# Ledger of designs, part 36: VHH binders against DIS3-like exonuclease 1 (DIS3L)

Target 1, 352 residues: DIS3-like exonuclease 1 (DIS3L), of Bos taurus (Bovine) (a0jn80r465to816)
Amino acid sequence: REDLRKTHLVFSIDPSGCEDVDDTLSVRALDNGNLELGVHIADVTHFVAPHSYIDIEARTRATTYYLADRRYDMLPAILSADVCSLLGGVDRYAVSVMWELDKTSYEIKKVWYGRTIIRSAYKLFYEAAQDLLDGNFSVVKDIPEFKDLDEKSRQAKLEELVWAIRKLTDIARHIRAKRDSCGALELEGVEVRIQLDEKKNIHDLIPKQPLEVHETVAECMILANHWVAKKIWESFPHQALLRRHPPPHQEFFSELRECAKAKGFFIDTRSNKALADSLDNANDPNDPIVNKLLRSMATQAMSNALYFSTGSCAEEEFHHYGLALDKYTHFTSPIRRYSDIIVHRLLMAAIS
Below, E stands for the ipSAE of ESMFold2; O stands for the ipSAE of OpenDDE; V2 stands for 0.75 times the mean of E and O plus 0.25 times the DockQ between their complexes.

## First folded at step 23 (VHH; framework vhh_enristomig)

Design j4 (from s5 with Y102I Y107W; at its last look DockQ between E and O 0.56; V2 from the best seeds 0.00; counts 0 for: pae O 5.8 > 2)
Fold by OpenDDE, look of step 23:
Structure j4 (fold): chain B 352 residues (1-352), chain A 123 residues (1-123)
Amino acid sequence: as target 1 above (352 residues)
Amino acid sequence: EVQLLESGGGEVQPGGSLRLSCAASGFTFSSYWISWYRQAPGKQREWVSRIHSGGSTYYAESVKGRFTISRDNAKNTLYLQMSSLRAEDTAVYYCARYEYEIDEGEWTYFQSWGQGTLVTVKP
């Protein structure tokens, strides 16, 4: 197990109040001028042995369920909220994917997979991370990890953290742009925050505004999932657990096309790229809601992504339509998804 | 709160007809695509039919030509007219609204379900 506790600034960005931290990030400059991007995922398989009672129960549950007033955890709380969770300021076991990126083009030069020991320096919530990204440092008072530092140390650490967040965001933008060029879809989805009253009744639903930092984190996770998918497929071409996204049936786009036409736009649904491009071009300066509506309609037309074993279908069927990736899997959330546990086991076997 | 309430189920002879209703509340009914599902004993829940907000309709091959989905937006009600019923149509029928969630950049969806209504086709 590689020790990253002293060499890497590792931190997490999650919803406020999150206890089950599955994923952490790192970025650093290398001596040769290149960058190292790191995704560090909770090493759940270290604690959950195959065919153990915990494993069987986790398999049966398949995923953690989040309800408005309660949650049903896939794993016992001692694991999900403590020993597996990549909490701040404590030593934790992780499975890491790290990429060496060209300093200018961000082209991936090398990739490394392995078990690691990490100590997350910051447990950030998304809003705080965004503020730091934006240069709003008033949020520093709300970050516990900065409270007990002298001013000089605080400033130094803050600069380091801000640099990391900004660099991650820049890398993520680059990666996203590349996927976009390949036909990745940007669809409209609304996440809502549930506000409960004193009796735990739903008081209000508050739409969450997506922040750029959400996309940053998501893009890093997508990258990890993609590369892990390639790795386990390479080692196990007939028994790798991957996730595919079939293209939608064309008939499901009928209303989208008709609606677009009525508004004076042409939506091409023949490919993900065509759809993405045509949606991007379907803008009415006098009615900004039109594009949003069309994207919403496109979202509704989408098929569901599916898990599959690579031996069960042809390679050309592996494709993830929405993400515009030839191979994809779930690797980044083993605390809350059992499929990720399977993928971790496959990855460990692949690199052994 | 999103609520879906199915009704109209019962016993019917083979070849008979039955009309199911789904009363919806807690959301703008006219803005959503709504589907019928069914679950036969010992089998997995399967998709039966879907109607879009604009009126387009889709059917599973097993019910195509026999079932008709429709909606009344003024009444916030979804309908399923079933004809030429067969024994294999015996199931609990559910109406469902699609909900979407973005997880790590991947789009997933789930349905809000009603309690279902039982349809039994027997001689």
Scores: ipSAE 0.034, ipTM 0.258, lowest interface PAE 5.8, mean pLDDT 89
Fold by ESMFold2, look of step 23:
Structure j4 (fold): chain B 352 residues (1-352), chain A 123 residues (1-123)
Amino acid sequence: as target 1 above (352 residues)
Amino acid sequence: EVQLLESGGGEVQPGGSLRLSCAASGFTFSSYWISWYRQAPGKQREWVSRIHSGGSTYYAESVKGRFTISRDNAKNTLYLQMSSLRAEDTAVYYCARYEYEIDEGEWTYFQSWGQGTLVTVKP
């Protein structure tokens, strides 16, 4: 195991009150001027041997999740909320992906996969991380890890954490922009469309918008899932567990195209890139709600993503339509998804 | 509090007709895709038909030309008009609403179910 406890600032960002911490992040400047981005995931497979009683029970529960059923607690609470959970201030086993990035372009220069030991320095909730990103430092009083520090130590640690959050977000913006250029979709929930269609005061009905820091974390997780997918596929080209999102059948887009045409827009549904570009261009400057409506209709047209073995279909069918990635899997949530446990075992086999 | 309540099931002779209803509440019915599913004794549930929010209709191959799905948005009610019924149409019929979950930028869709209504086609 590589010990990251004294060399890396590792922290998590989750909903307030989260006890099942699957993922933590790090970012640091390297001596050569490049950046290191790290994603550090709960090492569930250290505690859950294949074919153990716990493994068999987790597999049974995760079968429902594989069929797109409601999420259920997959592991006993002592594992999910404590021993596997990457809680703040305690030493934990992790499985890490670390990338060396160019300091300005963020081009990935190399990648490392391995088992690690970490000690998360902060267990942040999303709203606190967003306040720090925005420069609202009054939130420091709500961050327990800053208690009982002298002013100089607190200020130094705050500056370090703020830099990390800002840098992660800047990296995430660039990574997302690259996927957008390849046709990644930005979609809206069905409930947003419903609130708009009722012709009521939209400020009273529209749900709060997600925070940018939600996207920061999601982009790091997507990147890790993508790179792990590539790694396990390279080692097991016919036996890797990946995740694909097939293009929806054209008939499912009929209402979207009809509604868009009635509002004066052409929505091109022939590819994810064409769809993404035409949705991006479908803006009514006098009514910004029209774009949200169209994206909500696109959401309803989507097929489900599917798990598959790489031996079961041709490589061109591996594509993830919505995320615009040629290879994808689930790696970053092994506490709550059994597929991630399988992927972790494949990754460990792939790196010897 | 999404609620779906099926009704209109019963016994019918082969070749007969039956109309099922699904009363919906707890959501804006007119904006959702709604489906019919059925489950024959000893079998898994299977999809029968779907109607989109814009009115487009879709059918399983086994029921095309015999079943018609429709909706009355003023009454928040989904219908399934069944005709030319056969013994293999005997099943509990369920109304289902399209549901979704977001996970790391992925949208995953599944069903919320009603209690079902039994349709029996006599031999």
Scores: ipSAE 0.172, ipTM 0.554, lowest interface PAE 3.7, mean pLDDT 83
ESMFold2 (binder alone), look of step 23: mean pLDDT 80; pTM 0.796

Design j5 (from s5 with S31D Y102I Y109W; at its last look DockQ between E and O 0.07; V2 from the best seeds 0.00; counts 0 for: pae E 4.2 > 2, placed apart)
Fold by ESMFold2, look of step 23:
Structure j5 (fold): chain B 352 residues (1-352), chain A 123 residues (1-123)
Amino acid sequence: as target 1 above (352 residues)
Amino acid sequence: EVQLLESGGGEVQPGGSLRLSCAASGFTFSDYWISWYRQAPGKQREWVSRIHSGGSTYYAESVKGRFTISRDNAKNTLYLQMSSLRAEDTAVYYCARYEYEIDEGEYTWFQSWGQGTLVTVKP
C-alpha cells in the first residue's frame, strides 16, 4: 500500500448527510511543475473476500434487488457507513488512480494504479464546495473541520482547500471540453410535458440547476472509470467487465428533429458528434429554455448503457455513445454497485 | 402506485388481427414514453413499438407496416393494433413505462412492466 496521509490533501464532496462515501479526490503540484490528480475509492475488496457470506449476499442484492434499492442497501451498514466509507478524519484503505498532468495543457503524462492508505481531511457537501468555488466564504462556519482552529491555521487550510477545488474544476472543464470535441452529449435529465397541439402550454419540470461542482466530481469519476477500463482490458482482453452505450435507433430522434425545426433549428442525428454540435448550436437568446427542452428530448431518445464481458463482442462495439469514450467501466462506487467490486478485483489482478 | 395492465390477447389465425390495450394508473400518463415489448418462448424479451409523450411513434423493423401503436391520454390507455399476424408474432406482449436517472453523467433508462397478455398465432 502507498501511504498518502501525510503527503496528500484528500477530501470528499457528496450530498449533505451522506454516510456511504465511495470516493475522494486530491490534486497537488509536483516538484517538476506538473500536477497530480488523484481519485481514491473505497477499498471494499479488502473487507469483502470473494465467496464470503457478505460477498454472496452483495452479489444477490445487486442481481435480485437491482431496480428496487441498488444504490443504498448492497452491504451491511457497518461496512457501507463506517469501515469502507472514506469518512473525514479517519484512516481508510483506498484503491487509487493517480495521473500526472502537464501544468499548462493538462495532458496526461502517466498514470498510477494501486492500493493506498488515506485520511480524508474534509467531508464536504456539494453546496459548501460550490460556495467555496464561488468565493462565498460565509459557509466556513458550516464546515466542522474548521471549527476548532485558530484564525491563522483556519485561513491557511481554507486557502489550500479553495485552491484544490478550483484546480479540480479547471481540470474537469478541460477533460469535458476534450470529450466534447469527440461528440460527448450534454443532456437534460428532467421529464418534459410536450403537447404538440398546445405548444404554448409546454410545462417544464426543471429541477434545481445542477451545481458546477457536480460536474467537477462527475468528470473526475468518468476519467477514473475510463482509465480503469483501459487497464483491465489490456490485461484481460476477453474477460474484462466493461460498460458500453450503443447508439439509439434513428427513429427515436424524429420528435426531436420535428420540434427543433419548428423552433428554427436543425438537429443532425447522423453521429454523436453531429448531434452534440447541433444541440450546442440550438440556442435562442430570447428563450433560454428551448435548448434545455431539445436536450431533454435527445436524452429521452437514448438507449441504456450495458455491462458486458470484452469477450462477448468486437472492440468497435465497446464505445460509450453518450460519453464519447472508446472504453468505459464502473469503478468509482463499490459500496453501492457490485459490478464495481468485480472491476476492483480485475484491477488488482491486472497490477499484481 | 404505478400499474400497467395489459389485455386483448388471444388466439388468432395467420393473417388475422388483434388489438391490445394497456391500462395505466398511478402516474401522469401523458408525460411518459410507453412501449410494447414481446417475449416468445425460449427467446429474450424484444422491443416492438414505442410512443413518446409528444405522440411520435416508433416500430421495430419486424412489425413496421403491420402494427400501429397509439395512446388515449384521456383514458390513460395505450393500444397496439396488430394486423397481418404471423406465426413468429406469437409471444407474451408487455407494456412498459420508460423512466430514468442520472449517475456520473450517465443516463440510465429503466422500465416499469405490466404482467403481459398472451398472443397466439396458430401455425
Scores: ipSAE 0.155, ipTM 0.541, lowest interface PAE 4.2, mean pLDDT 81
Fold by OpenDDE, look of step 23:
Structure j5 (fold): chain B 352 residues (1-352), chain A 123 residues (1-123)
Amino acid sequence: as target 1 above (352 residues)
Amino acid sequence: EVQLLESGGGEVQPGGSLRLSCAASGFTFSDYWISWYRQAPGKQREWVSRIHSGGSTYYAESVKGRFTISRDNAKNTLYLQMSSLRAEDTAVYYCARYEYEIDEGEYTWFQSWGQGTLVTVKP
């Protein structure tokens, strides 16, 4: 395993209260002026052997389920919330993807895959990370990792962390922009936080508020999934587990197109890019709900993404329509998804 | 209630400058990505610029180098400084808020819009 504990500032950004930390990030400047972006994922396969009881049970469960009042973990708590979880301040095993990026263009120059040992320096929740990104340092008092530091050390570490978060955000912007240019979609949907009363009745539904840092983390994870997909496909062209998103059938867009037309808009459904662009332009200044409705209708027309073995499909079918990627898989959440465990095993085999 | 109110529009000569403002209320302004859009007569609304909560900015190619988006979180206000204005910049300008992201592999968002402010570039 490559030891990153002293060379890399690794940290996680997750929902508040999260215990099953699957993913961590790092970014650093290299001596040659380039940047190194790192995604470090919990090495679940180190602890879960194939065909073990835990493996069989995990496979049966397939995923961790989060309900309003409870959760059902795919893995035992000792693994999901402790041994596998990339908790702050402790040594943990990870599987890492790291990219060398051009200092200016952020073009990927090199990629590395491997097992690592990491020590996450910060377990941040999204709100705190966002505050740091925004220059609101009042949140520092709420970050436990800063509590026992002298002022000088605190300042130095804070500057380092803020730099990292900002740099990651900048990189993510670049990555997203590239995907957008390729036709990545932003569809309509509502994710809500359920607030329960003492009797576990629904008290309120609170829409989750998006933060810039959410996109930052998401883009990094998507990047990792994409590159891992490429890697395992390269090594196992006929038996790699990937995830594709077939384009919707054109007939499913009929309602969308008709509705749009009725509102004076043209929705082009001939490609993901065309759809994305046309939706972006379908705005009624007198009725803001129109665009939301159209995006909702577009969402309803979408097919589901699905897992497949690369040997079962032609390469042109590998494409992920929504993400605008030619190859995709799930790699970043092995604590929560069994498919990621499979992908980890494939990746390890690929790099062995 | 989410509210966005654009202002600062008006008539300006080609090559001139104008500064638009968008006053936001009803939400934590600093947490959201805010964008400018515009709609010219007879044309579809188009994206102009976006600024993230952390200050990252994006521009449409047509306005890059001429327009500058900024925000004042203390005032809950979004700005668009427009310079070197052209006739083709004539439009109603809108500010919009992005609202949601659902999953690592799937994105969804809501947009809230203001009423717009008219910018007319003519001799």
Scores: ipSAE 0.055, ipTM 0.465, lowest interface PAE 2.5, mean pLDDT 89
ESMFold2 (binder alone), look of step 23: mean pLDDT 80; pTM 0.793

Design j6 (from s2 with S31D A33Y; at its last look DockQ between E and O 0.15; V2 from the best seeds 0.00; counts 0 for: pae E 4.9 > 2, placed apart)
Fold by OpenDDE, look of step 23:
Structure j6 (fold): chain B 352 residues (1-352), chain A 123 residues (1-123)
Amino acid sequence: as target 1 above (352 residues)
Amino acid sequence: EVQLLESGGGEVQPGGSLRLSCAASGFTFSDYYISWYRQAPGKQREWVSRIHSGGSTYYAESVKGRFTISRDNAKNTLYLQMSSLRAEDTAVYYCARYEYEYDEGEWTYFQSWGQGTLVTVKP
């Protein structure tokens, strides 16, 4: 395993209260002036052997289920919440993807895959990360890792962390822009947070407000999934587990087209790019809700993404319509998805 | 559990009127866009109308001016007032809502449908 504990600032950004930390991030400047972006995923396969009791049970469960008042874990708690979880301040095993990026253009120059040992320096919540990104440093008092530090050390570490978050965000913006140019869709959905009272009754439903940091993390994970998909496909062109997103049936866009027309807009549904572009242009200055509604309708028209083995279909069918990627898979959540465990195994085999 | 139950279907003469109802339960009715669909014999299911939470209404071109969608949030009920009915309006009519979840760049979509109600327009 490559030891990253001293060379890399690794940290996680997750929902508040999260115990099963699947993913961590790092970014650093290299000596040659380029940047290194790192995605470090929990090495579940180190602890879960194929055909073991835990493996079979995980396979049967397929995924962790989160309900309002309870959760059903795919893996035993000792793994999901402890040994596998990339918790802060402890040594953990990870599978990492790291990219060398051009310092200016962020073009990917090199990619590395491998097992690593990491020590996450910060377990951040999305809100805290966003505050840091925005320069609101009052949140520092709420970040446990900054406790018990002298002021000088605290300031130095804070600057380092803020730099990393900002750099990641900048990189993510670039990555997203590139995908957008390829036809990636910005879809609209309403997610709510359920607040329960002490009796486990629903107290309130709070709409989740997406933060930029959510997109930052998402883009990094998408990037990892995409590159891992390419890697395992390259090594196993007929046996790689990938995830495709078929284009929607045109008839499913009827509501969207009709609604758009009623509002004086034309929505082109002939491709993801056409759809994305036409949605971007469907803005009513007098009614800011129109675009949001149209995007919601577009979301409703979408098909589900699907797992498949690469030997089961033609390469042109591998495409992920929504993400605008030619190859995609799930790599970033092995603690909560069994498919990720399979992909990890494939990746390990590919790099062996 | 999300439940949708259509009612009000029946036989009607061309030019006649009919009002369909969709009783919803198991979710906050007022928060969702609800649609009517129909499926004629031997044809694919097609969208008929949609009403938004804010009251905006949309119609397929084939029914525009003849059908009116409305909702009563207090009763958790969706309505479709059909007028000037034609033979080509003969179909099983369904009410539906969409559900979706976002997970790290991907959306999962599923639809909830009722059992449908048959509308037959016969001379």
Scores: ipSAE 0.270, ipTM 0.667, lowest interface PAE 1.2, mean pLDDT 91
Fold by ESMFold2, look of step 23:
Structure j6 (fold): chain B 352 residues (1-352), chain A 123 residues (1-123)
Amino acid sequence: as target 1 above (352 residues)
Amino acid sequence: EVQLLESGGGEVQPGGSLRLSCAASGFTFSDYYISWYRQAPGKQREWVSRIHSGGSTYYAESVKGRFTISRDNAKNTLYLQMSSLRAEDTAVYYCARYEYEYDEGEWTYFQSWGQGTLVTVKP
């Protein structure tokens, strides 16, 4: 294992009250002027051996309970909420992906994969991280890791954390912009349409606006999932567990196109980039909700993403339509998804 | 709490017909797009057909012209009328509701469906 406890500022950003922390992040400047981005994921495979009783139950729950309900705890609580969880202030085993990035272009120069030991310095909730990103430092009183520090120590640590959050967000903006140029989609949930149709009388049914730090974290996770997919595919070209998203049938877009035309917009569904660009342009300045409605309709037109073995189809079929990535998998949530445990085992085999 | 109960399967000769039904509960059926999927032995579950809340229908190329999806919103029931059945249509048929969630940059769905209904088309 590589020990990152003394050399890396590692922290998590999750919903308030989250106990099952799968993922943590780090970013630092390197001596050569480049940046290092790190994604550090709970090392569930250290505690869950293949074919153990816990592994068999987790596999059963992941397949059976998904059919009946959206999510139930896959692992016993002591594992999911404690020993595997990347809680603040404690030493934990992780599986890490670390990238060296150019300091200005954020071009990826090198990638490293391995098992690590981390000590998360902060367990932030999204709203606190967003306040720090926005320069609203009144939230410091809500961050437990800052209590009991003198003013000078607190200020130094705050500056370090704010720099990290801002740098991660800058990197995330860059990563997303590159995927957007390749046709990555921004979609809305189905419930947006229902809320808009019911607002004939004023109620508190306004759709929740996502925070930018949600996208900061998501983009880092997407990057890790993408690079792990490439790594395990390179090592196991016919036995890697990946995730693909096939293009939707064109007929599924007919309602979207008809509704958009009625609102005065043309939605081009010939490719993911054409769809993304035309959705970005479908703005009514007198009614900003129209764009969200159109994106919700686009969500309903999508085919489903699928897990697959790379031996079951040709590489041309690996593409993830919605994310605009040629290879993708799930790696970053092994506490709650059994597929991620499989991917971790493949990654460990690939780097041994 | 979402429940979908498939029925109407059975054995048929090639060229025969069957009608499947799916009783829905635990959600506002009329607001949702509902699909049929099928799973042949040794294969992954595959999409067959979808019906939108407004009644528009869509089909996989392999079943287009032979299968008809419909819904009765008053009875919270989805139907699949299958005609001109072939041996390759032998599978367990499932109905499924889409509910899309954003998770790590990906819109995915979680489905609830019952035990399915077996359709066997004799060789």
Scores: ipSAE 0.079, ipTM 0.443, lowest interface PAE 4.9, mean pLDDT 82
ESMFold2 (binder alone), look of step 23: mean pLDDT 80; pTM 0.788

## First folded at step 24 (VHH; framework vhh_enristomig)

Design i1 (from n2 with E108V; at its last look DockQ between E and O 0.01; V2 from the best seeds 0.00; counts 0 for: pae O 14.7 > 2, grease 26.1 > 24.2, SAP .678 > .668, placed apart)
Fold by ESMFold2, look of step 24:
Structure i1 (fold): chain B 352 residues (1-352), chain A 123 residues (1-123)
Amino acid sequence: as target 1 above (352 residues)
Amino acid sequence: EVQLLESGGGEVQPGGSLRLSCAASGFTFSSYAISWYRQAPGKQREWVSRIHSGGSTYYAESVKGRFTISRDNAKNTLYLQMSSLRAEDTAVYYCARYEYEYSGDEYVYFQSWGQGTLVTVKP
């Protein structure tokens, strides 16, 4: 195990009150001037041996066999809320992906995968992290890890944390922009609707806008999932567990195209890039709800994402349509997804 | 908590009919596309039918003309009327909703599933 406790500022950002912390983050400057981005994930496989009673029970609580979707309480509470959970202020085992990035272009120069030991310095909730990102430091009084520090220590630690959050966000913006250029979709919840004649209930329902730090965390997790997918596929070209998102059937888009046409927009559904570009251009400055409605209809038209073994289909079918990635898997949530446990086992085999 | 509960499965003779129901709660049912999937033993789940929030219906080629999907938004219930059943229709049938929620590593592609209802068409 590599010990990161003294050399890395590691922290989590989760919904307020989250007890099952799967993932933590780090970012630091290296001596050569480059950056190191780290994603550190709960090492569930350390505690859950294959074919143990706990492993069999976790598998059973998931949708049949090893291709399970997310389930709460997949693991016994002592594992999920305590020994596996990356809680603040305690030493924990993790499985880490660390990238060396160019300091200005953020080009990935090197990647490292391995087992680590960490100590999370902050268990932040999203709103607190967002306030720090925005320069609103009144939230410091609500962050327990700062409470009993003198002013100089608190100021130094605050500067360190704020720098990390801002740097992570800057990296995330870059990563997302690159995926957007390849056709990554920005989708809306399907509960968005325009006010119209409906029986009994006529309402505009608009989903809450996410905070930017939601996207900061998501982009780091997507990057880790993508790179782990590449790593396990390279080692096991026919036996890796990946996640794909096939293109939707064109007929599913008919309602979207007709609604957009009625609003004066052409939505091109022939590829993910064409769809993304035309959705980005479908803006009515007099009615900003139109774009949200169109994106919600696009969400409604999507196909389901699927787990698969790389031996079961051709590489051209590995593509994740919505994320615009050629290879993807689930790695970052092993406390709550059995498929991630399988992926961790594959990763450990790939790097041994 | 999103809940989907399938019912109406059972054993039927070839050529028979069966109506499946899916009771939904914990979300605004009328706003979502809802689908039927099925999974035969040892096989991957496969899509069967979909109904959009506006009422448009879609079917897998293997069931087109034999199955009819519908929804009752007042009862928060999805239906699948199956007729001319064949042995290859034997499977556990699931209703499913796409979820759009920030999850930290995937946006729209995690589905909420029911526990399923078994349909057996006797050989």
Scores: ipSAE 0.076, ipTM 0.581, lowest interface PAE 5.7, mean pLDDT 81
Fold by OpenDDE, look of step 24:
Structure i1 (fold): chain B 352 residues (1-352), chain A 123 residues (1-123)
Amino acid sequence: as target 1 above (352 residues)
Amino acid sequence: EVQLLESGGGEVQPGGSLRLSCAASGFTFSSYAISWYRQAPGKQREWVSRIHSGGSTYYAESVKGRFTISRDNAKNTLYLQMSSLRAEDTAVYYCARYEYEYSGDEYVYFQSWGQGTLVTVKP
């Protein structure tokens, strides 16, 4: 395993209360002036042997299920919430993808895959990460990792962390921009937080407000999934587990097109790029809800993404319509998705 | 059962050429990437070349431009055309497919190997 504990500032950004930390990030400047972006995923396969009882049960469950009042974990708690979880301040095993990026263009120059040992320095919540990104440092008092530091050390560490978050965000913006240029869709979905009363009854539904840092983390994970997909496909062109997103049936766009037309907009559904562009242009400055509605309707028209083995279909069918990627898979959540465990095993085989 | 059988090795002079073959059985040959490895006396086994089902080829820097990997899926055979052979190319050559297993505490990644074929480059 490559030891990153001293060389890399690794940290996680997750929802409040999260115990099963699948993913961590790092970014650093290299001596040559380039940047290194790192995605470090929990090495679940280190603990879960193929065909073990745990493996079989995980396979049967397929995923962790989150209900309003309870959760059913794919893996035992000792794994999901402890030894596999990339908790802060402890040594953990990870599978890492790291990219060397050009210092200016952020073009990917090199990619590395491998097992690593990491020690996450910060377990951040999305809100805290966003505040740091925005320059609101009042949140520092709420970050446990800063509590035991003297002021000088605190300031130095804070600066380092803020730099990392901002750099990641900048890189993510670039990556997203590239995908957008290829036809990636921004679809509207409202995630809600369920507030329960003392009797575990639904008290309220609170819409979650997406933060930029959510997109930052998402883009990094998407990047990792994409590159891992390419890697395992390269090694196992007929046995790689990938995830595709077929284009929607055109008939499902009829309502969207009609609605848009009624509002004076033309929605082109002939491709993901056309759809994305036309949605971007369907803005009423006097009525912002129109665009949101159209995007919501577009979302409803979408087909489901699905897993497949690369030997089961033609390469032209590998595409992920929504993400605008030619190859995609799930790599970044092995604690809660069994497909990721399979992908980890494939990746390890690929790089062996 | 996965079986790989290397052949074509022999003694050649420096600058000479040799073509190795690997006969594969026990799996769908066309669906897998296959690699050549070699192990020189007293040295560790090293990767030489790889070809996947789609025809993409990869080479170690030490053999790039001199060796050509190819496959015949109809014959379930992997080939390595070696040219401009050097003394340093002397080794037992193996064809291999990637595999992995769990040892109980960690994954051990290995490859299915044949018995190998000896290539000796000697004046």
Scores: ipSAE 0.000, ipTM 0.196, lowest interface PAE 14.7, mean pLDDT 90
ESMFold2 (binder alone), look of step 24: mean pLDDT 80; pTM 0.795

